# VH-VL binders against c3mjb8, part 19

Target 1, 104 residues: c3mjb8
Amino acid sequence: MRIKNKIKKRIIELIELAYITARKGDLELAREYIKLAEMYSRKGRIKIPLKYKRMFCRKCYTPLITGVTERRRIRSKILIRTCLICNWQRRYVLSRNKGSNKEN

## First folded at step 7 (VH-VL; framework fv_pritumumab)

Design h27R
Fold by ESMFold2-Fast, scan of step 7:
Parts: structure tokens; sequence; C-alpha cells
Structure h27R (fold): chain C 104 residues (1-104), chain A 123 residues (1-123), chain B 107 residues (1-107)
């Protein structure tokens, strides 16, 4: 419990740091922080909380900053997110997103 | 109903210290980043400090770096601002603001504000 | 720091008027621009975020537009309760910065 809480804390810290680092323009370092967070997640067998998992590209690990490193478009109640670095895309359906925050 | 209530404002001498609190209710406090914004009498808004929802990341305006410390207690739903080495120019109403995130647009923004608490630094 | 310049600093208007307030960023901020209303002695009230998205319960007479460096807040038909000071704010980078405010006064 205690160790898992510590690992979860480290994962969150790294993702938040990655996001700030990317906003300052250092995408390479930001990606390394995300990769480290993914490593802690795998080794600790702790899932990255959904809201934090949504903060980075699942293919290239670049933090997703709207209008900077990602584009968002809405078509027929579907959100399409596009990573501007690697062209990774993910689609989200409005009705499926009612439970998308961690408190749901 | 989202509520933010500031307290701790007082009259202090230059070089003094104060700790401000912002009591939050009506929402899951740990899910939201928070900021302190100040407004000097008759002047505009000035951002002071920001803290992530987890409390692990903070940021400060250059004018307060090294003197002010933002913190939060997620178990008590309370945001704090520890103000040290106060200057006359720190005189202002200090307001806490909640930062929300719209997943569909992808933007962070302030959605709720407290009433503010007055800090007066006089010589 | 990103400087936010609002114009005009003040304006006089009558109920029913169309009011336009402008905000200019010293560098491109994409759509990371919000608008706030403040009445004397009160806390700010959030109106617009992402340059053009109205916040919950904000009346439809308020609209925002623009991207990059130039932004506008439009009040299509000024109501008695709309006499207030309006502020723009960028959230593109820290430090977060506000415009100097535009006071909308009764003519």
Amino acid sequence: as target 1 above (104 residues)
Amino acid sequence: EVQLLESGGDLVQPGGSLRLSCAASGFTFSDYAMSWVRQAPGKGLEWVSWISGSGYRTDYADSVKGRFTISRDNSQNTLYLQMNSLRVEDTAVYICAREDYDFWSGYYYFDHWGQGTLVTVSS
Amino acid sequence: DIQMTQSPSSLSASVGDRVTITCRASQSISSYLAWFQQKPGKAPKSLIYAASSRQSKVPTQFSGSGSGTDFTLTISSLQPEDFATYYCQQSYSTPLTFGGGTKVEIK
C-alpha cells in the first residue's frame, strides 16, 4: 500500500514535470520523463491514472499540449486528437467520456 | 456548489510574515490546480503563484520568488500562501482561483474565484 | 514575460450598445486567452476561455474571438448588469499575465 502510493506519487510527479518541461520547449527531455513514468508504472504494476495517461502521446511519449504539440478536432460527437510530432491519433466518443475522469 | 473562502489577511509591517488560507468546498479539491492572484487597491489583476492538483509542482511570479510559498493540504481541502519578507508593494487583496480543464478543447482556465482577503503592508 | 495590452482603457456606452474590447499579446499565445468581468468590490467572474468558449451560465451576449496575438471580447447588446471592468488573461506560459483592464462605464 505504502510502496504503491510512493510509486504512484513518482509517476504523477514525472508526468507533471514532463508537461512543464514540454511547455518550456524541451520536448526531448519531456519524453524521457514520460518514459521513466511508464517504466515505474510497469515495474510497480501500477496503472497510470486516466487523466495523466491522456497528457501524453501513446506512440512517441511527447506531452500533448493543445495548439503546440497536439491538434484537437470534433466531428459528429467524436473528439480526434492528433500528435503533431508523430501523427499518432486517438478518437474519443462523447458518450463514452462520461466516466473519463478518475473520480467517476 | 463550488466555494472558495480566503482568510488570513491582516496589517503587517515591512519585513513581516503572514499565512493566507483558502478553504475549498463542493468539489474534489485534489483534481484541480489552484492559483493565488492579487489586486492592489485601484489596480488590475496580478498572478502570484500556482500549484498543481497533486501539490508536487509550483510556480511563482518573479516579484515573489524566494519570499512566498504556495502549498496545499488535500486532506483538509485547503490552499495556503506563506508570505515572508513582506514589502509595501505586496499590499493587495489576495484571491484564490480554481483552474479547470476542458478535455474537449484541451485548455486550462480559471472557472471559480474566492472573494479575497486584504493584506496591508505599511511602514 | 508575455505582455497583454488591452484597449481601450475605458469606454462609455448605453444599454443596447455593441461593445468591443481588444487584447493584444506580445507574442503568439495560440488560443490560450480568457476574459473576466469584475464589478466594483467584487471578485472576478470568469466569462470566456480558449479565446471563444463561454463558461457555464455566461449570457449569450458575450462572445470572444481571435487567435495568436489579437483577441476581442464582444458584448452584442449591453445590459445594465454589464457595466464593469473586463480583463483578458493569457495562460500560454507562466507567469500568467493579465491585461490592464477595460472599464465599461454608463454614457
Scores: ipSAE 0.688, ipTM 0.879, lowest interface PAE 1.3, mean pLDDT 91

Design h27T
Fold by ESMFold2-Fast, scan of step 7:
Structure h27T (fold): chain C 104 residues (1-104), chain A 123 residues (1-123), chain B 107 residues (1-107)
Amino acid sequence: as target 1 above (104 residues)
Amino acid sequence: EVQLLESGGDLVQPGGSLRLSCAASGFTFSDYAMSWVRQAPGKGLEWVSWISGSGYTTDYADSVKGRFTISRDNSQNTLYLQMNSLRVEDTAVYICAREDYDFWSGYYYFDHWGQGTLVTVSS
Amino acid sequence: DIQMTQSPSSLSASVGDRVTITCRASQSISSYLAWFQQKPGKAPKSLIYAASSRQSKVPTQFSGSGSGTDFTLTISSLQPEDFATYYCQQSYSTPLTFGGGTKVEIK
């Protein structure tokens, strides 16, 4: 197995594990997993896929769990995500199709 | 059309082993987390195990932890449940379920279910 | 583990009736609640997720409400094909847990 592919697998595994850990209530350990994934990404020069980057707060590294560690609000077809731990916010424009819930 | 088809259910003795399969079609299998849910005859639904879309992370109900192993082969669009050290109380119809995710609301949920495969453990 | 209590366990109704089924969680689960319909000998069919969001192609007579610990599934006008067992399910934390089910029978 190429070392770069092994590192990419580890990054994804750590982010998925962080999310599960946060759902079970251990936010400190979850943040450690995310920070470790970021370290592998940086040192290995491998970008974290967008899908996985959307799973955690960019400021405090807490996994974003709707209604638990994040708040989601939709106003005028704009999704506003707010981290409930550090108040980090990000805005997303909803897709063109009415009623579409597909991830962009 | 999304389809999930389970197979592998059989009659086995206590302490025996079985491997269940769930063949998926009609969607990009690797994009979806999957679960096994069981239903004992005449009883309600009980969650058994979960696996991420990548296959890298798994979770289990305490009643099956250490005895069952969930896995997937994304190249073959197939979900598996390896069942070891089977007990009479494991007798149930085992159903695979697909987990979808609504990014705009932020919620995960089951949207499609297979028909199930019957596992009978008797002495 | 989060326990899900459904009431009633069974009810009898006629076509056209409004049917209400209740589900209670042993702790707050925000809106992490789904509803499923199961007919005898068949796999479950997903109806509602996130407490109140109707899944694709689910008829408008089905609606969900509630948050926190108390949730309701309403069938506004019962149809012949709606006689089935209904289950609630929490996805707030693992293990995922289901209610005991509510059987909706013909009067």
Scores: ipSAE 0.701, ipTM 0.882, lowest interface PAE 1.0, mean pLDDT 91

Design h311F
Fold by ESMFold2-Fast, scan of step 7:
Structure h311F (fold): chain C 104 residues (1-104), chain A 123 residues (1-123), chain B 107 residues (1-107)
Amino acid sequence: as target 1 above (104 residues)
Amino acid sequence: EVQLLESGGDLVQPGGSLRLSCAASGFTFSDYAMSWVRQAPGKGLEWVSWISGSGYSTDYADSVKGRFTISRDNSQNTLYLQMNSLRVEDTAVYICAREDYDFWSGFYYFDHWGQGTLVTVSS
Amino acid sequence: DIQMTQSPSSLSASVGDRVTITCRASQSISSYLAWFQQKPGKAPKSLIYAASSRQSKVPTQFSGSGSGTDFTLTISSLQPEDFATYYCQQSYSTPLTFGGGTKVEIK
């Protein structure tokens, strides 16, 4: 739907804005942008696309910036991401032969 | 096959305006952030401006803030740079670059570049 | 702004030589460093990102190393097509900044 597409676009815009805001050092404002995106997702009943969902911590909503707000570790084709703010972790493994990975 | 093709470079007088375009093909344009990078004759590379995939977020080098505007039309797969109040020191080849992301490393990086379009600011 | 200093500005080498180019950041940039090759009159070609990750189809003679402030690009055995100018670039913070370039010339 057109309305849902507009809401999805706004969710994406907010997450992109949150990431750049965090890169510039304002983690508090970045979290507020993520919380707003989550509100649009919830009220619009639209799932945040996986690519954008992977850009922030699911527990504390801090954008995940490698070496700054997150640590990445790769072992035997398994990626472990750790949020350096709240210690949230997630593992990622290959899910398909077409070079994709899956979130655990 | 990823292709980026710049156009719009011209000879312009100081204080003039010019709009550059970068036509993208071979990929889903809206999924990628884009940048403009310039290179003055005989000099090195200088980053000019960046725009997010959606077009909502932008960033600029201090030397061009308030004078240049980066934008994109995702329906037409085209990146733009509107250049106002041009100065002699803006003379350069302007190159568009695509930013990719390696999920395994977590890093963004330029992976494809256009050939560039020459902007000459002279009286 | 983060300043990137490359050394040397130029060097002369022969085919088969090992060439090392260095890049120093004015502050720690973790691994937010990329390397590019540029031949006269052509657009840059991306070689390496994340300090040490080789991009697709980039020959194995190219390797990158380093973290923090000091980085190196190594060409283990220089080929005729490797004579070019090489640039490092940091993406740790905006504005993105490039080194001044290292011209690798034939002896």
Scores: ipSAE 0.758, ipTM 0.900, lowest interface PAE 0.9, mean pLDDT 92

Design h311W
Fold by ESMFold2-Fast, scan of step 7:
Formats: structure tokens, sequence, C-alpha cells
Structure h311W (fold): chain C 104 residues (1-104), chain A 123 residues (1-123), chain B 107 residues (1-107)
């Protein structure tokens, strides 16, 4: 139990570190931190919490920083996120049932 | 209701040390990055330091690097600033600020501030 | 470091006036610009983030505009409680930097 909690903590720490590293301009090192977090997630069988999973590109692993490495557009109550490095896109729609954001 | 309450400000001699605290309540403290901002008497705002929600990542203004250490105790909902080798120019009201994030827009921003605690460095 | 220049440093105005405060960044900061209000002896209050987004419970008389290097805070009809010092701040890059402030004084 403690091991899984420590792994989850390390995953969060690595993603936070990747974010600040990317903000300082080192995208390659930031991607390596994200890849390491993914490795801990896989080996420990711990899902990356949704909040943190949304912080990086699922295709190229670059941290997504709005206006720097990511573009965000809202059209017809749909959020469209575009990675400016690899052009990966993800759409998020406001749910009818819960009034919450939902990805497709 | 979100509240941030600073404490620890005092009169200190140059070269001295002081530890500031910011007690947070009304929200899940560990979900938010925090900063210290200072304001010298009659002057404007100056950012001092930043810490991630987990406490693992930190950043500092060049003027305080190597002298100040930001830290947090998420079990006690408290933010700290350890100030060493204090200089006269460190005299200021020190204010803690909470950083929020709006997923829909993608922007980080300060949304709540404490009242501040006065640090006076004088001989 | 990104330098933030505010203009004017101070202005005098009457209730009901339209007030405009300008902030210029030394380099492009996209929309990473926030505006804060500070009254004497009080903590700053967040007004606007992302150049134009009003924070919760901020009155509609406050509006922000701009992107890149030039930004404006507009108070469309000055109220008695709006006499304060206003600061802009960039969060594009560390260190986070603030403008020098604009004091809005009663005429």
Amino acid sequence: as target 1 above (104 residues)
Amino acid sequence: EVQLLESGGDLVQPGGSLRLSCAASGFTFSDYAMSWVRQAPGKGLEWVSWISGSGYSTDYADSVKGRFTISRDNSQNTLYLQMNSLRVEDTAVYICAREDYDFWSGWYYFDHWGQGTLVTVSS
Amino acid sequence: DIQMTQSPSSLSASVGDRVTITCRASQSISSYLAWFQQKPGKAPKSLIYAASSRQSKVPTQFSGSGSGTDFTLTISSLQPEDFATYYCQQSYSTPLTFGGGTKVEIK
C-alpha cells in the first residue's frame, strides 16, 4: 500500500518537474521526465491521475503549456487542444448529463 | 471560504534569519501551487518564490537564490519561507498567494492572497 | 527577465470617469498578463487573468485587453471603491514580474 502511494507521489513529482522544466525552455528533458512518469505508472500499475495526465501530449510527451507548447480553442462548447510540437489534437465536450468536461 | 494567513514577520539584524508561515484553509492545499510575493515600504510588488502542489519543484527570484528556501507541509496546510543571510533590502511585507488553474482556458493565475507579514531588516 | 512598464504611474479621476491603464512587456508574453488591485494597507485583489478574463465576483466595469506586448486595463465608470493602486503582472516566464503600479487618486 505504501509502495503504491510512493509510486503515485513520484509520478506526480515527475510531471510537476516536467512542467517547470518545459516552462524554462528545455522540452527534451521535460519529455524524458514524462516518459519516466509513464514508466512508473506502468510498472506500478498506478493510473496517472486525470489532472496530471492532461498536462502532457499523449503522442509526443511534451508538457502542454497554453500559448507556448499548446493552443486551446473553444468552439460550440467544445475545447480543442492542439500540441504545437507534433500537432496532436484532443477534443473536450461539456457533458449534457453532468455539465462537466468530457473528452472524446 | 479560502483563507491565507501569514505570520512570523519581525525585526531582524542584517545577516540574521527568520521563518515565515502561511496557514491555508478552505481548500485542498496540496492541489495548489503557492508563491511568496513581497512589497517594500512604498514600493511595488516583487515575486520571491514558487512551489508546486507536491512541494517537489521550486523556483526563486535571483535576488533571493541561495538565501531563501520555500517549503510546504501539506499535512498541516502550511507554506513556509526560510530566510537566511537577510539584507536591509529584504525589508518588505511578505504575502503568500495561491495559484489556480482553469482547465478550459489553460491559464495559471493568482486568485487568492493573504494579508502579509512585515519583515524589517535593520541595524 | 521580462520587464513590465505601466503608464501612467498615477492619475486623478472623478467618480463616473473612464480610466485606462497601460502595461507593456519587454518581449511577447502571449496572454500571460494579470491585473491586480491594491488598497492602502491591504493585500492585492486579483481582477483579471489571461489578459481579458475577469476573476470571480469582479465587477463588469473592469475589463482587460491586449496580447503580445501591449495590454490595457479599463475601468468604464469609476466607483468610489475603485480608488486604489493597480498592478499588471506577467506569468509567461520566470521570474514572474510586476509593473510599477498605477495609483488612481480622487480628483
Scores: ipSAE 0.677, ipTM 0.867, lowest interface PAE 1.1, mean pLDDT 90

Design h312F
Fold by ESMFold2-Fast, scan of step 7:
Structure h312F (fold): chain C 104 residues (1-104), chain A 123 residues (1-123), chain B 107 residues (1-107)
Amino acid sequence: as target 1 above (104 residues)
Amino acid sequence: EVQLLESGGDLVQPGGSLRLSCAASGFTFSDYAMSWVRQAPGKGLEWVSWISGSGYSTDYADSVKGRFTISRDNSQNTLYLQMNSLRVEDTAVYICAREDYDFWSGYFYFDHWGQGTLVTVSS
Amino acid sequence: DIQMTQSPSSLSASVGDRVTITCRASQSISSYLAWFQQKPGKAPKSLIYAASSRQSKVPTQFSGSGSGTDFTLTISSLQPEDFATYYCQQSYSTPLTFGGGTKVEIK
């Protein structure tokens, strides 16, 4: 349990570090931090919390910074996120009451 | 109810040191990035420092780099600002602020602020 | 560093007035702009983020607009509790920077 908690903490640290690194303009290093976080997730069999999983492109691993590395468009209660680096897209449906609960 | 309460402000001489604390309650502290913002008497707001939810990543305004250190103790729900080599121009009310994230819009923003603690640097 | 120029520095208004405050960034910041209200002797209160999104429990009289470099905060019908100093703030890049503030005072 203790080891898994340490791995989870490291995954979160790496994703936070990646996001800040990308905000400062170093996209290549940011991607490497995300790839390392994904590796720890797979090897440790620990799910990346949805909040953190939504912070990066699932195809190229670039942190998704609105207006900088991603474009967001809202159409008919659907949020479409586009990675400006690799053109990966994902759709998110706004739930009836509170924020988005599902994604494609 | 989200609450942030600063403490540690005092009168200190130039070149001195001081540590500020911000006690957080009403939310899962480790899920939120935090900042220190200051306001000199009669002046506007100035951002001082930022720390990630985990405490691993930090950032500083150029005016305080190398002199101030932001840190947090997530087990105690407390944010800190260690201030060294204080200058007269560091005189200000220091306020902690919580950073939230709205997934729908995609933006980070300050949503809650503490009341502030006064630091006076004077001979 | 991104410079935030806020105007006017002060204005006088009456209850029921429509008030507009403007904020200009020295470079494009997309919609990374927030507005805060501060009353004398008190901490800031968050009003608007992402240029136009109202924070929880903020009255509908407050609205934000703009993108890129030019932004506006509008108070559609000024209430007695709205006399305060208002600040804009960019979060596009560090260091985070605030405008100089606009004091809305009683006419």
Scores: ipSAE 0.715, ipTM 0.888, lowest interface PAE 1.0, mean pLDDT 91

Design h312W
Fold by ESMFold2-Fast, scan of step 7:
Order: C-alpha cells, then structure tokens, then sequence
Structure h312W (fold): chain C 104 residues (1-104), chain A 123 residues (1-123), chain B 107 residues (1-107)
C-alpha cells in the first residue's frame, strides 16, 4: 500500500508539472513528463485518476490548455475537445443534472 | 461550508521572518490548487504565490522569489507561506484563495477567499 | 508581465443605475479573465470567470463580456449592496495580474 500510494502521488505530481511546463511554452518537455506518468501507471498497475487523465491528449500526450493547445466547442449539450497539435478529439455529453456527466 | 481562515500576521522589523497559515475546511483540500494574494493598505490586489493540489509545483511573483516559500500539509488541510527577509513594501493583508477548474469551459478561477491576516513590516 | 488597465478608477452612481466597468489587457488573454467584488475591510468575492461565466449565487444583474484584450463588467441595475470596489484579473500567464480597481460610490 505504501509503494502504491507513492506511485500514485508521483503520477499526479508529474501530470501537474507537465501542465505548468506546457503553460510556460515547453510542450516537448511537458509530453515527456506525461509519458513518464503513463509509464508509472502501467508498471505500477495504478489507474490515472479521471481528473488528471482529462488534462492531456490521449494520442500525443500534450497537456490540454483551453485556447492554447486545445479547442473546445459546445453544441447541443455535447462538449467536443480538439487537440490543436494532433487533431485528436473526444466528445462529452452534458447531463441535465449535475454530477451525471458522460464521456465517449 | 467552504471556509478559509488565515493566521500568523504580526508586526515585524525589516529583515525579519514570519510564517502565515491558512486553515481550510469543508472540501477535499488536496483536490485544489491554492494561492496567496496580498493587498497593501489602500491599494489593490497583488498575486504572491501559487501551489498545486499535490504541493509539488509552485510559482511566485518576482518581487518575492527567493524570500517567500509556499507549502501545504494536505493531511492537516493547511496552506503555509514562509516569509523571510521581509521589507517595508511587503506590508499588506495576506489572503489565501482557492482555485477551481470548470471542466466544461476549461478555465481556472478563484472561487473562495479567506478574510486575510495583516502583516506590518516597520521599524 | 501582462498589464491590466481598468477604467474608470472611480464612479458615482445611484441605486437602479446601469454601471459598466472596462478592463484592457496589454496582450491577448483569450477569455482568461475574472471579476471580483471587494467591500471595505472584507475579502474579495468572486463574481465572473472565463470572461462571462457567473459564479454560484452571483445575482443576474452582474454580467461579463469580451475576449482577447477588451472586457466589460456590467451591473444592469445597481443595488445598495453593490457599492464596492471591482477588480479584473487575468489568468492567461504567470504572474497573475489584477487591474487597479474601480470604486463604485453612492452619489
């Protein structure tokens, strides 16, 4: 439990660091931090929490910063996120009730 | 519900040190980034420092870099600001602020603020 | 650093008036702009984020607009509790910077 808790903490730290690195303009280094976090996730068999998984592109690993590295569009209660680096997209359905969000 | 309560403000001499605390309650503290913002008497707001939810990443205004250190204890739901080499121009009310994130818009923002604690640097 | 310029620095108004406060960024900040209200001796209260999104429990008389460099906060019908100082703030890049504030005073 001690080891898994340390690995989970490191995954979160790396993703936070990647995001800040990307905001300061270093996308290449930011992607390397995300790749390292993914490696810890795989080898430690610990899922990246959804909140942090949503912070980067699932295809190219660039942190997703609204208006900088991603574009967001809302149409008919569907949020469409587009990575501006690799054109990866994901759609999210807005529910009528708070806390009932879906992702696809 | 959400409460932020600062403490530690005092009268100190130039060159002195002081540690501020911000006690958080009513939410999962580790899920939120936090900032310190200050306001000199009769003046506007000035951002001082930021810390990520995990505490691993930090940032500082140039005016305080090398002198101030932001930290947090997520087990005690407390944010800290260690202030060293204090200057007269550091005199201000220091306020802690919680940063939230709206996933649907994609923007970060301050949503809750403490009442502040007064630091006076004077001889 | 991104400079935020607010205008006017102060204004006098009566209850029921429409009040507009403007904020200009020295470079484009997309919609990374927030508005805060502060009453004397009190901490700021968050009003608007993402240029136009009202925070929880903020009255509908408050609205924000703009993108890029030019932003406006509008109070459609000033209430007695709205006499305060208002600040804009950019979160596009570090350091986070605030406007100089606009004091809304009773006539």
Amino acid sequence: as target 1 above (104 residues)
Amino acid sequence: EVQLLESGGDLVQPGGSLRLSCAASGFTFSDYAMSWVRQAPGKGLEWVSWISGSGYSTDYADSVKGRFTISRDNSQNTLYLQMNSLRVEDTAVYICAREDYDFWSGYWYFDHWGQGTLVTVSS
Amino acid sequence: DIQMTQSPSSLSASVGDRVTITCRASQSISSYLAWFQQKPGKAPKSLIYAASSRQSKVPTQFSGSGSGTDFTLTISSLQPEDFATYYCQQSYSTPLTFGGGTKVEIK
Scores: ipSAE 0.759, ipTM 0.898, lowest interface PAE 0.9, mean pLDDT 91

Design h313A
Fold by ESMFold2-Fast, scan of step 7:
Structure h313A (fold): chain C 104 residues (1-104), chain A 123 residues (1-123), chain B 107 residues (1-107)
Amino acid sequence: as target 1 above (104 residues)
Amino acid sequence: EVQLLESGGDLVQPGGSLRLSCAASGFTFSDYAMSWVRQAPGKGLEWVSWISGSGYSTDYADSVKGRFTISRDNSQNTLYLQMNSLRVEDTAVYICAREDYDFWSGYYAFDHWGQGTLVTVSS
Amino acid sequence: DIQMTQSPSSLSASVGDRVTITCRASQSISSYLAWFQQKPGKAPKSLIYAASSRQSKVPTQFSGSGSGTDFTLTISSLQPEDFATYYCQQSYSTPLTFGGGTKVEIK
């Protein structure tokens, strides 16, 4: 596999590790893993896949765990996610095409 | 269609080793976390081990920690469970399960299960 | 570890009956609760996730409710194919834990 694939794999690994770390209660360490993943993304010029990008707060880098570190509200096919740590919010619109999400 | 097929169950002596496999098809294997769940004869379900989609993060029930190792080969769509230092109480049907995440609700749950493979630990 | 207490352990019912199965967590698990059906000699089948959301292709007679520590699975009108053992399971924290199961037997 190419070097870009190794960097992408490392980014995914770090985000997965961050999520598990946050679920076990260590939010500070989890944020450090996310920051490291973002550093690999920037330096390698590799986009974080959308699935993994949705796993953490864009503002404070805390993994978003429903009912623990985030609140979710659905209204008129709009999902509103709120980070319970920094109050960051993002809206997602359910499209007519298989529920593809659109961000602010 | 999503399919999970376990194999590798056998009769083994106490202290022996065994490797189980779970062949996955019908979905992008690397996008899903996977678990092994076991069920002793006539008993209920017991979670054994979990692995992240990438394979980097793993977790284990205390009863198997240090003896069992979960792993996956995403290029071959296969989940593994390496079982060492087997005990009579490890006798069970071992079932692989796929963990799905519903983005709109934000919750995880097993959505597909294999049929299981029987491991019998006896002298 | 989070303990999941399921009740009753067994019940007898007739086709057309309303069946209720209860599951209690030893601590709050929000809505990280799933329900599974298992028939003899078969693997479990996923019924409910997020306490109240039905899995794809699951009949509407199955419904889940509850949050926090107390959860219920309801089968509104029992069908012949619904005689099985039912399990609840929490996914709030590891280790993942299951209830002891409820066997729904024909009366």
Scores: ipSAE 0.739, ipTM 0.895, lowest interface PAE 1.0, mean pLDDT 91

Design h313P
Fold by ESMFold2-Fast, scan of step 7:
Structure h313P (fold): chain C 104 residues (1-104), chain A 123 residues (1-123), chain B 107 residues (1-107)
Amino acid sequence: as target 1 above (104 residues)
Amino acid sequence: EVQLLESGGDLVQPGGSLRLSCAASGFTFSDYAMSWVRQAPGKGLEWVSWISGSGYSTDYADSVKGRFTISRDNSQNTLYLQMNSLRVEDTAVYICAREDYDFWSGYYPFDHWGQGTLVTVSS
Amino acid sequence: DIQMTQSPSSLSASVGDRVTITCRASQSISSYLAWFQQKPGKAPKSLIYAASSRQSKVPTQFSGSGSGTDFTLTISSLQPEDFATYYCQQSYSTPLTFGGGTKVEIK
C-alpha cells in the first residue's frame, strides 16, 4: 500500500513539475518528466487520473498550456484541443444542458 | 455552497511566528489548488503563495521565500500558512483563495475567496 | 515579474454611467487576465476570467475584453452596488501579479 502510494505521488509530482517546467519554457525537459510519469504508471500499474492525463499531449507528451502549447476552439458545442508542437487534436462534446459542465 | 474561513491572525512582534489556517467546505478540497493573497491596510492585493491540489507543488512570492511555508491537510480540508521571521511589512489581511480549472476554456481563475484574517506586526 | 499597470487609480461616476477601466501588462499574457471587485471591508469577488469570460451570477453590465498586453473592464450601466475597487490580475506566470486597483466612487 505504501509502495503504491509512493508511486502515485511520484506520478502526480512529475506531471505537476512537467507543467511548471513547460510554463517556464523548457518543453524538452517537460516532455521527459511526462515520459517518466507514464513509465511509473505502467510499471506500478496505477492509472493516471483523468485530471492529470488531460494536462499533456497524448502523442508527443508536451504539457498542454492554453494559448502557449495548445490552442482551444469551441465550434458547434465541440471543444477542439490542438497541440501546437505536433498538431495532435482531440474533440470533446460539450453538454447540451448548461447546468451539466464537464470536469477535469 | 463553497466556504473558506481563515483564522490565526494576531498581533506579533517583529521576528515572531504565526500559523494561519483556512477551513474549506462545500467542495472536494483535494481537487483544487489554493493560494494565499494579502492586502496591507489601505493598499492593493499581493499574491503570497500557491499550493497544488495534491499538496506536492508550491510556489512563493520572492518577499516571503524562506520565511513562509504553505501546506495543506486534505483529510481535514484545511490550508495553512506558516509565517516565520515576521517583518513590519508583512502586516496585512491574509485571504485564502480557491483556484478553479475551467476545462472548457483552459484557464485557472480564482473563483472563491475567504473573508481574511488580520496579521499585525508591530515594531 | 510581469507588472500590471491599471488606470485610472480612481474615478467618480454616477448611477447609469458607462465606466471603462484599463489594465496593461509589461509583456504578453495571452488571455490570462482576471478582474475582481472588492467592497470596503470585504474579500474580493471574482468577476471575469480568461480576459472576457463572466463568472457565474455576475451581472451582464460587466464585460471584459483584450488580449496580449491591453485589457479593459467595462461596466455598461453603473448600479449603486457597483461602487467598489476593481483589480486586474495576470496568471500567465508566477509570481501572480495584480494591478494597483481602480476605485469607483460616487460622484
Scores: ipSAE 0.700, ipTM 0.882, lowest interface PAE 1.0, mean pLDDT 90

Design h313S
Fold by ESMFold2-Fast, scan of step 7:
Structure h313S (fold): chain C 104 residues (1-104), chain A 123 residues (1-123), chain B 107 residues (1-107)
Amino acid sequence: as target 1 above (104 residues)
Amino acid sequence: EVQLLESGGDLVQPGGSLRLSCAASGFTFSDYAMSWVRQAPGKGLEWVSWISGSGYSTDYADSVKGRFTISRDNSQNTLYLQMNSLRVEDTAVYICAREDYDFWSGYYSFDHWGQGTLVTVSS
Amino acid sequence: DIQMTQSPSSLSASVGDRVTITCRASQSISSYLAWFQQKPGKAPKSLIYAASSRQSKVPTQFSGSGSGTDFTLTISSLQPEDFATYYCQQSYSTPLTFGGGTKVEIK
């Protein structure tokens, strides 16, 4: 439906805005953009695409910018992401999450 | 395979306008941010403008703010640069570049470049 | 704006030589540093991203190192096809900025 397509587009736009806003130093405004995107996702019953969902902290809603608002470590095919604001962590298993290294 | 093909470069008088295009193929265009980079004859590289994958967010070098507009048409896999109020110092080869994001490292980089299109601003 | 100072501006070398070029940022940029190769009349080719990660199909003689403000590109054994101009670039903040380039010429 049109409505759902418009909502999905707005969710993506808000998350892109949040990331750029955070990169320019305004973490508070960036979090508000993420919260608004979450609200659109919830009310519209539209899941945030995985790519965009991975761009922010699930606990404090700060955009995750490597070396600025997050730290990344790779240990034995496991990626560990740590939010530097709230200490939220998530682990990603490389061999389980991705197939061969083939791309386009 | 990834391809970026620029077009639209021409000889134009100061104060004139031009629109450049960059045709993308071989990848999902809307998943990637894009930039325009220019190189004046005998000089180094200078970043001009950036646009997000959706096209909603843009950024510009101070030297072109208010005169240039970056845009994209994701349905046609094409990036644009509308150049207005052109100056002699805008003379350069204009190159489009794709910005890749490596999830495992968390860093962005230009991974593919077009061949460039020459814009000459002269009376 | 973040200024990128690249040195030397040019160097002369022979095939088989070890070549190092340096890039210094006016402020800390973490590992938001890339290296590009450009041959006359051609578009740049991406070599290194995240300060030390090689792009796909880039030969192993190319390596990058550094973090913060000081970075180096090393060509361990210069090949005939490696004579080119090399540029560093920061992507830590906009405007994105490039170094002035290092021309690697035949001795």
Scores: ipSAE 0.729, ipTM 0.888, lowest interface PAE 1.0, mean pLDDT 91

Design h316S
Fold by ESMFold2-Fast, scan of step 7:
Structure h316S (fold): chain C 104 residues (1-104), chain A 123 residues (1-123), chain B 107 residues (1-107)
Amino acid sequence: as target 1 above (104 residues)
Amino acid sequence: EVQLLESGGDLVQPGGSLRLSCAASGFTFSDYAMSWVRQAPGKGLEWVSWISGSGYSTDYADSVKGRFTISRDNSQNTLYLQMNSLRVEDTAVYICAREDYDFWSGYYYFDSWGQGTLVTVSS
Amino acid sequence: DIQMTQSPSSLSASVGDRVTITCRASQSISSYLAWFQQKPGKAPKSLIYAASSRQSKVPTQFSGSGSGTDFTLTISSLQPEDFATYYCQQSYSTPLTFGGGTKVEIK
């Protein structure tokens, strides 16, 4: 595997591990895994895929687990996600074409 | 069309070993976590093991920890379950299941299942 | 481990009946509850996730409700193809656990 592909794989592995670690209650360790993934992303010049980027809080780096570390509210085709640790919020608008989600 | 096809089930003696396979098609295999679920004859469903999309993270039911190993080959779109030190109570149909995710609700769930492969542990 | 208790273990019904199956978790699982249908000799079919969300192509006669510890699967008008065993499953924490199943039989 090329170096760049290896780094991308490691980023994904770290985010998956962070999510599981958070599910088991260790939020501090989970945040460290996310910070490490972001460091690999920055230094390797590799974007974190949107699917994985949506798995953690952009402000405090806590994995976002519905009903545990985040609250989700839907109002008129707008999804509002709130981090229960730092109160970070992000809004997502459902696309009118094919039900795709758009981030605001 | 998502398809999951298990193979490898056989009759084995107590203490024996067996490897099960689940061949996946119709989707990007590496994007999905997978599980093995078993069902003993005439009994209900029992979760056995889980593996992340990358294959890096795994989890097991206490009844199989230390004896079973879940793994995957993303290049061949195949999920595996290596079963060692088999016991009579491991007799079951073993079914692979795909875990999907609904971003809107935020929940993970099983959306697709294979037909299963029968493992019989008997003398 | 979170224990899932289904009630009843079996029931007899006629085509057109409203059927209700209940599932109770030993601790709060929020809405991390799914329902599956299984016919003899077949793999399970996913029906509902997140307690109340119907999966793709699942008929509207199937509905789920509840949160926390008490959950219900309702079949509003039983069809001939709905005679099967139904299972609930929690995904709030590992190990993932299933209820014991409810067999819906022809009266």
Scores: ipSAE 0.762, ipTM 0.898, lowest interface PAE 0.9, mean pLDDT 91

